# Designs tried in a protein design chat: VHH binders against Flagellar brake protein YcgR (ycgR). Part 136

Target 1, 263 residues: Flagellar brake protein YcgR (ycgR), of Thauera aminoaromatica (c4kar8)
Amino acid sequence: MAELSTPSPASPAPLDGGRGDELEKFTLRGARQILQLLQDLITHRGLITAHTGGGHSFMTAVLKVDEERGRVVLDPSPDPQANRRALAAPRLTCVTQLDGIRIQFPLVGLGEGQDKGRPALFAPLPAEMLRLQRREFYRLQVPLAHELSCLLKAEDLARKPVEVSARVIDIGAGGVAVVVPTGAAEFVIGGTLPACRLALPDGEPIELDLEVRNLNRQTQRNGTEQLRVGLRFAALPRAADTRIQRYIFKTERALNAKARGGL
Short names: E, the ipSAE of ESMFold2; O, the ipSAE of OpenDDE; V2, 0.75 times the mean of E and O plus 0.25 times the DockQ between their complexes.

## First folded at step 21 (VHH)

Design QC23 (from MC4 with S53A; framework vhh_7n9e_1; at its last fold request DockQ between E and O 0.43; V2 from the best seeds 0.72)
Fold by ESMFold2, fold request of step 23:
Structure QC23 (fold): chain B 263 residues (1-263), chain A 119 residues (1-119)
Amino acid sequence: as target 1 above (263 residues)
Amino acid sequence: DVQLVESGGGLVQAGGSLRLSCAASGFTFSSYAMYWGRQAPGKGREWVSGISAGGGSTAYASSVKGRFTISRDNAKNTLYLQMNNLKPEDTALYYCAKQDYEWGYFQYWGQGTQVTVSS
């Protein structure tokens, strides 16, 4: 059997191919489900961050769904350069939340036009939407003043060990997200980082094994490129879990108190 | 236009080997982590392996670790998967995937290449 072939795909390829089908149960692909979720965003006037690539984004909203034409209508940016980037982008990655649930969806084939005499952006309905409804996806945004850090034991280009001290930007029951300078180490989804050290403000650092779950590029306002690395706790001893939960609870309580006190 | 073209699949006996290739174009290949996934008949797609942009870090699903080796040639814009000691459960349509740094995960662009392993 020396004959080689390149067979056709068995099914439509999803946009998200994480480790196995972990996101599949949160992925809406039915037309009715997609229409209902878009309508919910309209009803609740959800504000959407639309990413155009190269670290650029703009704020928008779904104004309406045109079911007859199979299109979604978006609010254009007041910044003409943002609209040009959006129209030139091969895809808009839209991110928002509804009742604390993160929603993410792609728009392809964005066009410009008018809706009832007002400028608008149009796109075909997305083929899929992520609705990430699980406590494992909740993340506390770490206040910059806390200076939480994690010492990562990663690999360089030569597959040699390298230690990277990374700032923790969010933390939850299941993991952390950190930022590192572009090129500080080699990262890949599914990669494991043994014996990393998470530094909390109280007590000694926690030693834990981490697994890379997602990778995003960020550009800071000053143009500096960073890599956001989403990390899962691979094995978390009960004492370490307790310390992390205590930090989250105490920090949330302090942030809520500040929001109500003062001024 | 991102293009990923898989090749190298075929019919092999259990215990055999195959080497898959993925030709990439339409983006700066050396700047992106790359992945292999597979889809068995009637099932969803599953991750098989990944390699960092520079090739310094690799990862494998537990079901293939020690049997499969991912590699890349950044000068040729090509991703590879060396598959040794193949088993009937490795029968699937194999896809390569590009890291999507805006989405945060990876995505498949090609039609895949069929690997069929007989007993």
Scores: ipSAE 0.753, ipTM 0.944, lowest interface PAE 0.5, mean pLDDT 84
Fold by OpenDDE, fold request of step 23:
Structure QC23 (fold): chain B 263 residues (1-263), chain A 119 residues (1-119)
Amino acid sequence: as target 1 above (263 residues)
Amino acid sequence: DVQLVESGGGLVQAGGSLRLSCAASGFTFSSYAMYWGRQAPGKGREWVSGISAGGGSTAYASSVKGRFTISRDNAKNTLYLQMNNLKPEDTALYYCAKQDYEWGYFQYWGQGTQVTVSS
């Protein structure tokens, strides 16, 4: 009986949105601040999604902060393959939430060892930690069954207009994240995609302008590379905003009900 | 190792022009979106402009739109910023940045080049 590995809960995608300047406001670089935040993660036993690149991630936790050695101790994955990926990765992107605040930080120089006789992962303390207080950055992971899509109006290498149908993977009040085939169009952070069409299940597509806020390359299990594009709503009519909020709320309720065994 | 080296800065009078260059090495330049940012004295670093990997898409901050032009030569691994009609408010250290497709944002690597616009 092949234990169907329950799809790991949709690992919070790396932060969509924020120009570098906007992110600077939320970036902690102080040694004390970083240590305190890491300690808070320990205290609250916050689960962390560690992204290893290529669309791979594993669940971990900060077990200890070793201030003397300037390192953080992480809980290794029960999956040895995930640990191998982590160790091979040039950088881990760690994502978590604490008290409704999204926290993201890079770890570089991951190593394996033992802490008090238990297997552990070690990394130097992060040089910076991003703490996003705004709910605007929290996005609902869109159930695959909903088949949300966004028609993107972009440009190709020749600056020729192209339309790309993109799957919406997450949605929030401030924007969407979509996945597109690599090479489908040219994207740049700060770029505007005018007159795009967001398809919601409850009616006609919403026409809206989108701004590119982040770009992530992801490799699917089948080896296909995709581009995850984080998009901000540049201008959203009130009616559209209401529809989006309603969808998010309805979907969250349904997911929560299902998680509680009610559906 | 990733290296970005900015050049072309200097002192210019208001209304003047400068062309900045960023020489890139240590990565496949043509595969990455590139950006310019700047930091004025006593201010945070701000985004100025971006260009897609192939150069097909560009973006500009509202403060520089219509005056600045970002371009790239992938064969030379060089990013450019043509700055026209410069204003005293454009005085800053200018940095080039590389897209980080794992992190999702862009990273500054260089020391910057100083642009000073006199009244």
Scores: ipSAE 0.884, ipTM 0.969, lowest interface PAE 0.4, mean pLDDT 88
ESMFold2, look of step 21: ipSAE 0.731; ipTM 0.926
ESMFold2 (binder alone), look of step 21: mean pLDDT 84; pTM 0.855
OpenDDE, look of step 21: ipSAE 0.833; ipTM 0.945
ESMFold2, fold request of step 23: ipSAE 0.739, 0.740; ipTM 0.927, 0.927
ESMFold2 (binder alone), fold request of step 23: mean pLDDT 85, 85, 85; pTM 0.862, 0.863, 0.865
OpenDDE, fold request of step 23: ipSAE 0.879, 0.862; ipTM 0.968, 0.969

Design QC3 (from MC4 with E102T; framework vhh_7n9e_1; at its last read DockQ between E and O 0.46; V2 from the best seeds 0.74)
Fold by OpenDDE, fold request of step 23:
Structure QC3 (fold): chain B 263 residues (1-263), chain A 119 residues (1-119)
Amino acid sequence: as target 1 above (263 residues)
Amino acid sequence: DVQLVESGGGLVQAGGSLRLSCAASGFTFSSYAMYWGRQAPGKGREWVSGISSGGGSTAYASSVKGRFTISRDNAKNTLYLQMNNLKPEDTALYYCAKQDYTWGYFQYWGQGTQVTVSS
């Protein structure tokens, strides 16, 4: 009986802030700030998901900051293949959470060696670290029973306007993730989808502009490929924001109540 | 192995134009959205433009909108960036990036091409 390895909880996809300007306020570039944050990660023994590309990642931790050599020491994976991938990767994207804050930073120039007689991975100190408070980026997984949808106004290959009804799979204060059939429309990160319609259970659809922030290809159990599109609310009226927040809170409360055996 | 090779950079006067090219290999180019980014001295890398796999959708940073045009030739596995009305603030190392549909974002692979705009 081959123990179906429970798919490792989908490590939060790295936030790729296409709009450098919006993420700039959350980006640390100061050497002291970076060192402090890395030290905090060490102190709290924060587990880090290191993404090596190609959908591969491994769990690691910052073991040490070598200020003299200007490098960070990481715990290698118990999987030699993961370490090989990491070393071969031009860039490692590290993602973690500390005190409800999402932390993301790149490492370039990864090497292997020994620290105090133990195998370790080494990289130069990151040039920047992204620090994002959860509240702004928390995503509620939408229950299937709610049947949230978003009508996307996009363009096809011929730049012809198309409307695509997309299922909403997660929602937060800042945006939604939707799934669309492969080939339904052309998407690009940074692209704007104007005058889309988000359907919530509590009333009429909300009209809003959306910006594409991430694109993931997913294969369903049935073998069908789908595109997961992460969308940011480009402009959200206050009333719409209130409705979205209300929905999120109500749903979270219901889910928590159910989890506690109350419903 | 994925390879992206940027070219077309150089020295140009303010108000001038350049056309950057990115030659792609090691993957099915036509199946991937592609992007341009740049890194100015002492600054982080910033997103400049993106184009969908088929070229039907494009996006631009506000700083370059109306001046830059991204395009692609899937038959030639080449990405382009036409840069018009260049400004000194456009001085940077320009990089080509490939969409990563597993990670969800895009990845830079090349060494970049230097664009220098003189006043």
Scores: ipSAE 0.882, ipTM 0.967, lowest interface PAE 0.5, mean pLDDT 88
Fold by ESMFold2, fold request of step 23:
Structure QC3 (fold): chain B 263 residues (1-263), chain A 119 residues (1-119)
Amino acid sequence: as target 1 above (263 residues)
Amino acid sequence: DVQLVESGGGLVQAGGSLRLSCAASGFTFSSYAMYWGRQAPGKGREWVSGISSGGGSTAYASSVKGRFTISRDNAKNTLYLQMNNLKPEDTALYYCAKQDYTWGYFQYWGQGTQVTVSS
């Protein structure tokens, strides 16, 4: 994932639309493939975030596929304003996951109506669906027992250096995601954090440069607000890369052994 | 409703300067990181710069680093882009964008302001 690019007007997407040619190999365009993927979302009761533009979204689900009319049927929002925004939007960008695989698809021509006497939203079947299934996007969920941390070299409000010890919640070939208390430091997408230190369970911490790729606010079960910071590894020496891959491999092997009940 | 209104564009000679403004309303401006992007005719939109909610951290695309300066005035709900030493390749429609902390990216809402740099 390179530096962030602008999305198309009136059609905000979580992934950069300006790099659509890199995403083409993950794009389904066959009618049968699209129908099967939508059916899989129905079967698994997949929750979908539907983005209406202007920073607004609502939660929904695909209730059914009406093959005769060539339409998908969606759950309306309990918020009437969200439904009005969805109906007014030129495009609805739907994002969800299925078995850890990211799925994204556009819906155009959204309408309202009834399905079996219940309020529902309708749209023509999407012409394409994005299904990202490849190793480069894999992120290992870090077991709590490992207590993986990353010392971030960030900036405060006065642009002075601050060090923030952040818990690592996932790790992959290209980066980590961490959580920090809200307000612990100033973060912006595209910002760089030089000379951070990633502490793996064995060996010395790895010194590496990080770049902010995404920022999410989260409220924990105890009401505490935290910031999830998605970070990309900048130029990574081979030895550091090897240690990270080794950690991921060993942890996956250990998790799989526990799942099978054997040693 | 979120509204972002860009202004300050115009025609300028190469080597000249412009300052763009983005007036924000419909959200708590000081709680959000903000960004500038641009789109030249026939090209995709590209990220130009970003600034954290409090102004403590900034970031720039390599093509503009050292020439452009992003800033914000949280008391006036306004984002700025000071553009110095402008080049013909800076010719584009410039947009501001607001951070979306639910999905972790940023989004554009305005019509943009045109910057045209002549030789």
Scores: ipSAE 0.787, ipTM 0.939, lowest interface PAE 0.7, mean pLDDT 83
ESMFold2, look of step 21: ipSAE 0.761; ipTM 0.931
ESMFold2 (binder alone), look of step 21: mean pLDDT 84; pTM 0.856
OpenDDE, look of step 21: ipSAE 0.846; ipTM 0.949
ESMFold2, look of step 22: ipSAE 0.749; ipTM 0.933
ESMFold2 (binder alone), look of step 22: mean pLDDT 85; pTM 0.859
OpenDDE, look of step 22: ipSAE 0.836; ipTM 0.948
ESMFold2, fold request of step 23: ipSAE 0.731, 0.765; ipTM 0.921, 0.933
ESMFold2 (binder alone), fold request of step 23: mean pLDDT 85, 85, 85; pTM 0.864, 0.864, 0.862
OpenDDE, fold request of step 23: ipSAE 0.857, 0.867; ipTM 0.966, 0.968
ESMFold2, last read: ipSAE 0.703, 0.780, 0.741; ipTM 0.918, 0.942, 0.927
ESMFold2 (binder alone), last read: mean pLDDT 85, 85, 85; pTM 0.862, 0.865, 0.863
OpenDDE, last read: ipSAE 0.862, 0.879, 0.871; ipTM 0.968, 0.967, 0.969

Design QD1 (from ND8 with T58K; framework vhh_7pa5_2; at its last fold request DockQ between E and O 0.49; V2 from the best seeds 0.74)
Fold by ESMFold2, fold request of step 23:
Structure QD1 (fold): chain B 263 residues (1-263), chain A 121 residues (1-121)
Amino acid sequence: as target 1 above (263 residues)
Amino acid sequence: QVQLVESGGGMVQPGGSLRLSCAASGFTFRIYAMSWVRRAPGKGPEWVSYISPLGGSKDYADSVKGRFTISRDNAKNTLYLQMNSLKPEDTALYYCARDLDLWDSGKFDIWGQGTQVTVSS
């Protein structure tokens, strides 16, 4: 949850595999659905970012699905070094968007070849494809004027209970990012914070369980230290989810109206 | 308005070279496969060459392999055909074509006006 939200998403960075349990609901595994989604990418000419590891990637596209051979045909890079990296990688992570829907899928066993004399990259059909609506990956940057906060029920270094009021800096369907003073509590990646309270404008706080996903220390120009904590919603009740989505929608509309209102 | 404009044709001796250009406008060039197609005098259209949307895959008719090179510059929305070792049978009106199919070629929906190439002693 570290990335700044954008108005219209383009092929963003791959989602972390450590969140795989959360994403199972959005994962297509049926052969029919996978073929249909790949064909949709072809029909709409979707450009794909293929990540080869080591921070490297290249642009490609699905040119054809070859059902007879059970493989996809990919546009090679015009850069030979990118092609060499792709062929050496044990796995490509392909990321793209189709009409605002984020699509991510692995390709394993990539090879060079020709079909009817045309050179291309080939890989077996993926066994799974992730398909996410905008609401499942979008992160609203919270306006400072909203003073959105989350009361964290955490522990100090001595494992004693402590409550920390943290400012919410971004919020999405899957979690929040907050800032706290360094040393206010001990946070451990993977740790669970039960019964926290998220304060939304114009309503009662939402009680929810949070899981720590990332930690980043920050030193401000005046020398004060703060900790940025990425938090995932665990076991989010439907009513809480609805209130969070309404807040995001209302705030986004209000920010868009101000932008068109001429400042 | 979707438009393809070919240029670079002319008269050349056998064994000579020409470079054709095709300027594309009014559409997102880099998401389409592109082809060159030619019409020789008294004959129907003949597919000459293919290039994939990002330029990583190229293909040629057997009659031009080793002599012609297709390329594209997606930043400039331009398609090229470098023609070397030209023969009299290469004499034709050459068209730039946008392909609706990304791989199999043959669903050309937009064509340019063509540029004449004449190879003669």
Scores: ipSAE 0.768, ipTM 0.913, lowest interface PAE 0.7, mean pLDDT 87
Fold by OpenDDE, fold request of step 23:
Structure QD1 (fold): chain B 263 residues (1-263), chain A 121 residues (1-121)
Amino acid sequence: as target 1 above (263 residues)
Amino acid sequence: QVQLVESGGGMVQPGGSLRLSCAASGFTFRIYAMSWVRRAPGKGPEWVSYISPLGGSKDYADSVKGRFTISRDNAKNTLYLQMNSLKPEDTALYYCARDLDLWDSGKFDIWGQGTQVTVSS
């Protein structure tokens, strides 16, 4: 019976030292910021992967922040061996995700203890927390109920200008994916669609230029063919970017809350 | 729909044992702290036991400490209470409850219907 060695979860690649300056922009060092982020982890009930070194990790959660004592209370592993490893480790590398944002922070000085007779792991507050918004790659699946649309200014086969109202199916900081009826317009990968209008629920449509990045024909269950168009924001004003980010954040939070049964 | 359903209650003699189960549905069970609460006839609710989301932290009322064991299976969305050395004083309706807070016990937002435990000679 060959013990299928479950591949040890790849140790998160050391944050490559060369991007040090870029990482500093995403590193929180302020005591208030750190406390707030830890509180957010509690509020959102974020599960944390704590790496103890040697390819070992365990799942934990921040149960409480003890500001008076300057400590975090962590959920021990149900595995005593994992806890022993954690306690023996000079440093824990904690990794989690909150609202699509990767959060990483070190804990040093882990100890086992009790609070009011309840056992837990305790560590001093982290000196720093890294919040990595991979904004560029995150795509929010737009809830159907939001009915986001994008008015595309495109051309037909005869190069006649046409306006196509497209449903937005996903949105990220870098662009949108939309669905259009087949034959509604001609799209060319790399082509620019100028002065399009993205409709968000929070106000007036955003005027923006879009670049066609991908095309995918999809057949619906009903046999209707649709064209999925991946669009990049070619030039997004700062105000528009802020609105888009706000929408994404708000929507993601709501979806996560629903998924957790909190609504 | 968010739901907790208790089972495993019954009648047992003093010194006997029971295992209660609570099936959770409609929410992400693994991220919530859970508790058992009981209500004896003519008495108010009494907190019995707490378990953290991952199950690494457990707590018990003094009245049940050393006799009861709380556990959970997050893969099965199920909470358990092993009750040993049962006493007549343990006679109560036992509820599983979802803790509102991850650490502080005493506030609950979801309750089951309860399962009756009767300890009698």
Scores: ipSAE 0.888, ipTM 0.957, lowest interface PAE 0.4, mean pLDDT 89
ESMFold2, look of step 21: ipSAE 0.734; ipTM 0.903
ESMFold2 (binder alone), look of step 21: mean pLDDT 87; pTM 0.875
OpenDDE, look of step 21: ipSAE 0.872; ipTM 0.954
ESMFold2, look of step 22: ipSAE 0.721; ipTM 0.903
ESMFold2 (binder alone), look of step 22: mean pLDDT 87; pTM 0.873
OpenDDE, look of step 22: ipSAE 0.884; ipTM 0.953
ESMFold2, fold request of step 23: ipSAE 0.750, 0.733; ipTM 0.905, 0.902
ESMFold2 (binder alone), fold request of step 23: mean pLDDT 86, 86, 86; pTM 0.867, 0.868, 0.867
OpenDDE, fold request of step 23: ipSAE 0.875, 0.875; ipTM 0.958, 0.958

Design QD15 (from ND1 with S105T; framework vhh_7pa5_2; at its last read DockQ between E and O 0.57; V2 from the best seeds 0.77)
Fold by ESMFold2, fold request of step 23:
Structure QD15 (fold): chain B 263 residues (1-263), chain A 121 residues (1-121)
Amino acid sequence: as target 1 above (263 residues)
Amino acid sequence: QVQLVESGGGMVQPGGSLRLSCAASGFTFRTYAMSWVRRAPGKGPEWVSYISPLGGSTDYADSVKGRFTISRDNAKNTLYLQMNSLKPEDTALYYCARDIDLWDTGKFDIWGQGTQVTVSS
C-alpha cells in the first residue's frame, strides 16, 4: 500500500559554484549598487526564495532596507519551523527573478527581532549580489549551416601536443560546448587549454584560453563514440567578448525573424 | 479592476466578538502589506493593525492589542480581523487598506467602502 504524494512545484535553485568564475563580471559589490538593487526588489515587490540548506527553502520579501543600521528587513514565514531553519542556517541563499532579470545574493548573520514592536527577520546588507539578464546566461544553439568551429590546443595520452578541430554546438557569454571524436585528445575537468582558436564568421579566429568544465561520452547509433566537452572562457578579452556577443545577437535576431516570417 | 470589499460588521454588545473579512481582487494580493483602519464618529482615521505580504509579521495599535487579531489567506485573497472583547470605543467604520509601502505603514492607495461595527448596550 503506497501513499499518494503530489510533489510541490520546484523552487528556483541557486546557480552552482562551478559557474562562479563565469558569473563574476555580473556580480555587484559596490555599496550603492547593492542598495539600489535591493530597493528595486522592494519597489517591484519581488518575491524571494530563501534557501536554508538541506533542500529546504521559504518564501520571503525584502520589506525595507535600513541603511542607518546597515541591514535588510525580511518578511518572516508564517510557518515557525521555516523561521527556525532559517535562523539556524549559517547563510541564506536568496534567489528571485524580476522582469526577466535573475537576482541571487547571500545573507549571513540572520536574526529575529523587532523594530518598534514589529517583528521581522533581519540581516546585514549582503556584500555581493548577482544580477543576470537572460542574454547573460543564454546559450545559442548554433545553426549547423554556420559550421562554427573551435581549434583546441590539447594533449594526447602521452602529453604530446595535439590540435583538435571541434564543432561548436552552443555558445553563450561564458563559454561553448563542442563535440570531438572520443580518442582525439585527453581532456581533464579543470584543465586549461591555452591559445585555442574560435572561428566566427566575421573575421579572423579569436584566440582564447579555455577551461574544461564537463565531459560527456556518448555512443552514436553507428557505434562511433564522441565526446561533448563543456568549455569556459578563461580571461576573455573585451574585444573577443564583443565579437561573441555580436554573433549571438545577430544569429538570434535572424532566427527570430525567420520564425515570424520576416527576413 | 482593483477592489477591496469589507464585510462582517454589525451590532454587538460590549464584550462580544466579530470577525471582519476583506475580499481583494484585481491585483496580486500576496505582494502587498495590508492594514485595517477605522473611523470612529467625529474622528479621523485611526490605524488598527498591519500584516506583512506573506503574513509573517503583524502589528497592532495599543488600543486593540490582545483583543484583535489580523490574518490573511493569500490563496483566497482575503484579509481578516478577529475582534474580541469589544468595547463601545471600538464603534467605527472599518476599512481594509492596501499599503504601497511594505514595512512603514501609512501610504494607503486603495481601501474599500468599509463595514460598520457598532458596540452598544
Scores: ipSAE 0.798, ipTM 0.921, lowest interface PAE 0.6, mean pLDDT 87
Fold by OpenDDE, look of step 22:
Formats: structure tokens, C-alpha cells, sequence
Structure QD15 (fold): chain B 263 residues (1-263), chain A 121 residues (1-121)
């Protein structure tokens, strides 16, 4: 009678995020910490963008943490197609924000079912949760090949409206860093730039309001001075947030695949 | 100010249909589970239906199952209750209520003023 060694549940693949070593300090792996963070998401009513792969995502929420069964209860999408994609996906990448902190975690083994006669999605508790504080928000370094740009609506020294096309050098859930030529516009920390346009590779530019958070003058190797402007998303439509998150995930995945020797 | 305002009630004959609406304001509607509760004359409050924040999960009391449909439009901050095949027993003041918990029903922190539904021949 050969004891069929129940294959040890494959450890969920590490969060495809940036350099494994740098993210480790922000990764929660303790069961209690994970449970607490999930409970905090419930308490604060955090909506989650769940990425299913292939550029698809849907909105969900943690409705309940079932500690006894070691699972999370998720709000199904009202779109049946989204649910089908979610169930077919080998892994969900869940992204949310709590108190300005980006939270990311994988879910593996998603299933549908009922609890107390109510339809829901179920997944085992995540093995890890990434918590990135604002100041340490993992900002995806934008590959030069992607040529992300942001049209900034700013003012010059004379307070005349000017439009400045800025290259996006990094992007996160909370904002972007851009580079502009020195003297292209006047930026004030804490100031709002209304109706700016962020260009992503996947479609039409996103209109959004940006708040100036940081200004840093940088001299390039060639002697050219540039101004690095750190910008926070002041008002981001939900659809825009989803697109930005999708881009980040897609790009991170591609970068990680390349780093692993994948074509 | 946090507010729920019900509408769409009225008088209907048995077998008729009504659609109730509840307009929500003063809070992030899409992050809350919502319920319909009704109170018939001389009776205590009865939970009628539940819907999850995103609308992917719904639940119904046995008394209304198969006849009532709860839905929501988060873009409009509006909760709905489609009531079909109405019965005299469905006569009640219908309340929109905000659930305290996202999954466990029965506890509410905000109520509307209610809308009267009367089913009579």
C-alpha cells in the first residue's frame, strides 16, 4: 500500500515584484500578521483590484476571513466573465491601498461556492502580503522602451499656463516621478496640477490631477540639468487606477521574466 | 450627512410588480453591503434581501426568494429592489439599510425613512 505522498501544496510563487531582497523587508509572512492585515482590509472596507492575467482585472473585496477553514471570502464580480477568468487563472494578484499604503498579495487556488447560501469566491489565505509604505512605495522603474509620458499643465514664472511634456521615470499606485527640462515650468511643492494627461502604452491618455510632492534638480552625465518632479495622484478615477495597476503588473512581470532568463 | 432615501412604493394588486429605489449619500456607497428590511403592521422588522459591496453576492429571505431581486448601481449610489408576484403578505414599510458587516447580515447602522408598499385587491 504505497502511501500516496500528498504533494505538499506548492508554495505560492513569490510576489513577482522587484528585486526579491529589497521587497523582503516589506513582505509579511507571519500567519497572525496576514490575518490582521486582512481584517484591517475588511474593517476599512478596502476595495481590491484582482488581476487575473492577460491584462484582465476585476474589483473585489474581502468580505470575510474564515480562520477555521484557512480561507478568505471574496466578493464576486457582477460580471460572470470576470469570475470565469478569475477561476481559470492559476494565480490572482490582488492590489489595494490602506491609509495610503499599497498592499499586494497573491491568491492561489481560487474557487467558487456558497457560504450560508450566498455566492462567493474562496481562496486559501495568502502565504505572503506585501505592505509598501508611501515613502517606500515600490515605484516601478519605467523601462526606457515604454516611453511613458505625462503632459503637465503648469505655470511659468509669469504665471502663464504652459504645457510640459514630461518623461515618466517611475510609476506607482500613488503617483509618478517625471523629468522635465529645467525652467520649463514653475513647480510648487503642495501645488496641484489639474487635468494632466498620463500616457500609457495600452490606450488613450488618462486625465488626472497631480499634486507636486518633491522637486529634485539632477545633473545628467552629459552636464544637462533636469528637474525630477515627484507627483501624487490627487484625483484618480477608478478606471484610471485599474489601468495604471495593470500596466505596473504587466511590466513587472515582463521584467522579472527577463531577469530569470526568459525571452 | 449620511442619508438613505427610499422611493418607488405604492399600491398594487396581488400578482403585480414594483421597483423600489434607495438613493445613498454622504458615504462611499460602493464599499458597503446593503440590505432591504421591511416592517409589516403590528410585526417586527424582517430582513428581506442582502447585496455585497460590488453586487456579486446576493441573499434573500425565504419569503421573497424567487420573487424579489436586489441590485445596485454603484455609479449612481443607488440600491434597487425589484418585487414581482407581490402578495398581500408583502404589505409593509420597506427600508433601505446599510449593513455594518460586509458579510454577516442583521446589523445595520443607517436606515432610510422607508417607502410604503401596499398589496391589496
Amino acid sequence: as target 1 above (263 residues)
Amino acid sequence: QVQLVESGGGMVQPGGSLRLSCAASGFTFRTYAMSWVRRAPGKGPEWVSYISPLGGSTDYADSVKGRFTISRDNAKNTLYLQMNSLKPEDTALYYCARDIDLWDTGKFDIWGQGTQVTVSS
Scores: ipSAE 0.887, ipTM 0.955, lowest interface PAE 0.5, mean pLDDT 89
ESMFold2, look of step 21: ipSAE 0.723; ipTM 0.894
ESMFold2 (binder alone), look of step 21: mean pLDDT 85; pTM 0.851
OpenDDE, look of step 21: ipSAE 0.883; ipTM 0.955
ESMFold2, look of step 22: ipSAE 0.678; ipTM 0.882
ESMFold2 (binder alone), look of step 22: mean pLDDT 85; pTM 0.857
ESMFold2, fold request of step 23: ipSAE 0.776, 0.778; ipTM 0.916, 0.916
ESMFold2 (binder alone), fold request of step 23: mean pLDDT 84, 84, 85; pTM 0.845, 0.845, 0.849
OpenDDE, fold request of step 23: ipSAE 0.873, 0.886, 0.884; ipTM 0.958, 0.956, 0.957
ESMFold2, last read: ipSAE 0.777, 0.762, 0.786; ipTM 0.919, 0.909, 0.921
ESMFold2 (binder alone), last read: mean pLDDT 84, 84, 82; pTM 0.846, 0.841, 0.832
OpenDDE, last read: ipSAE 0.885, 0.884, 0.884; ipTM 0.958, 0.953, 0.954

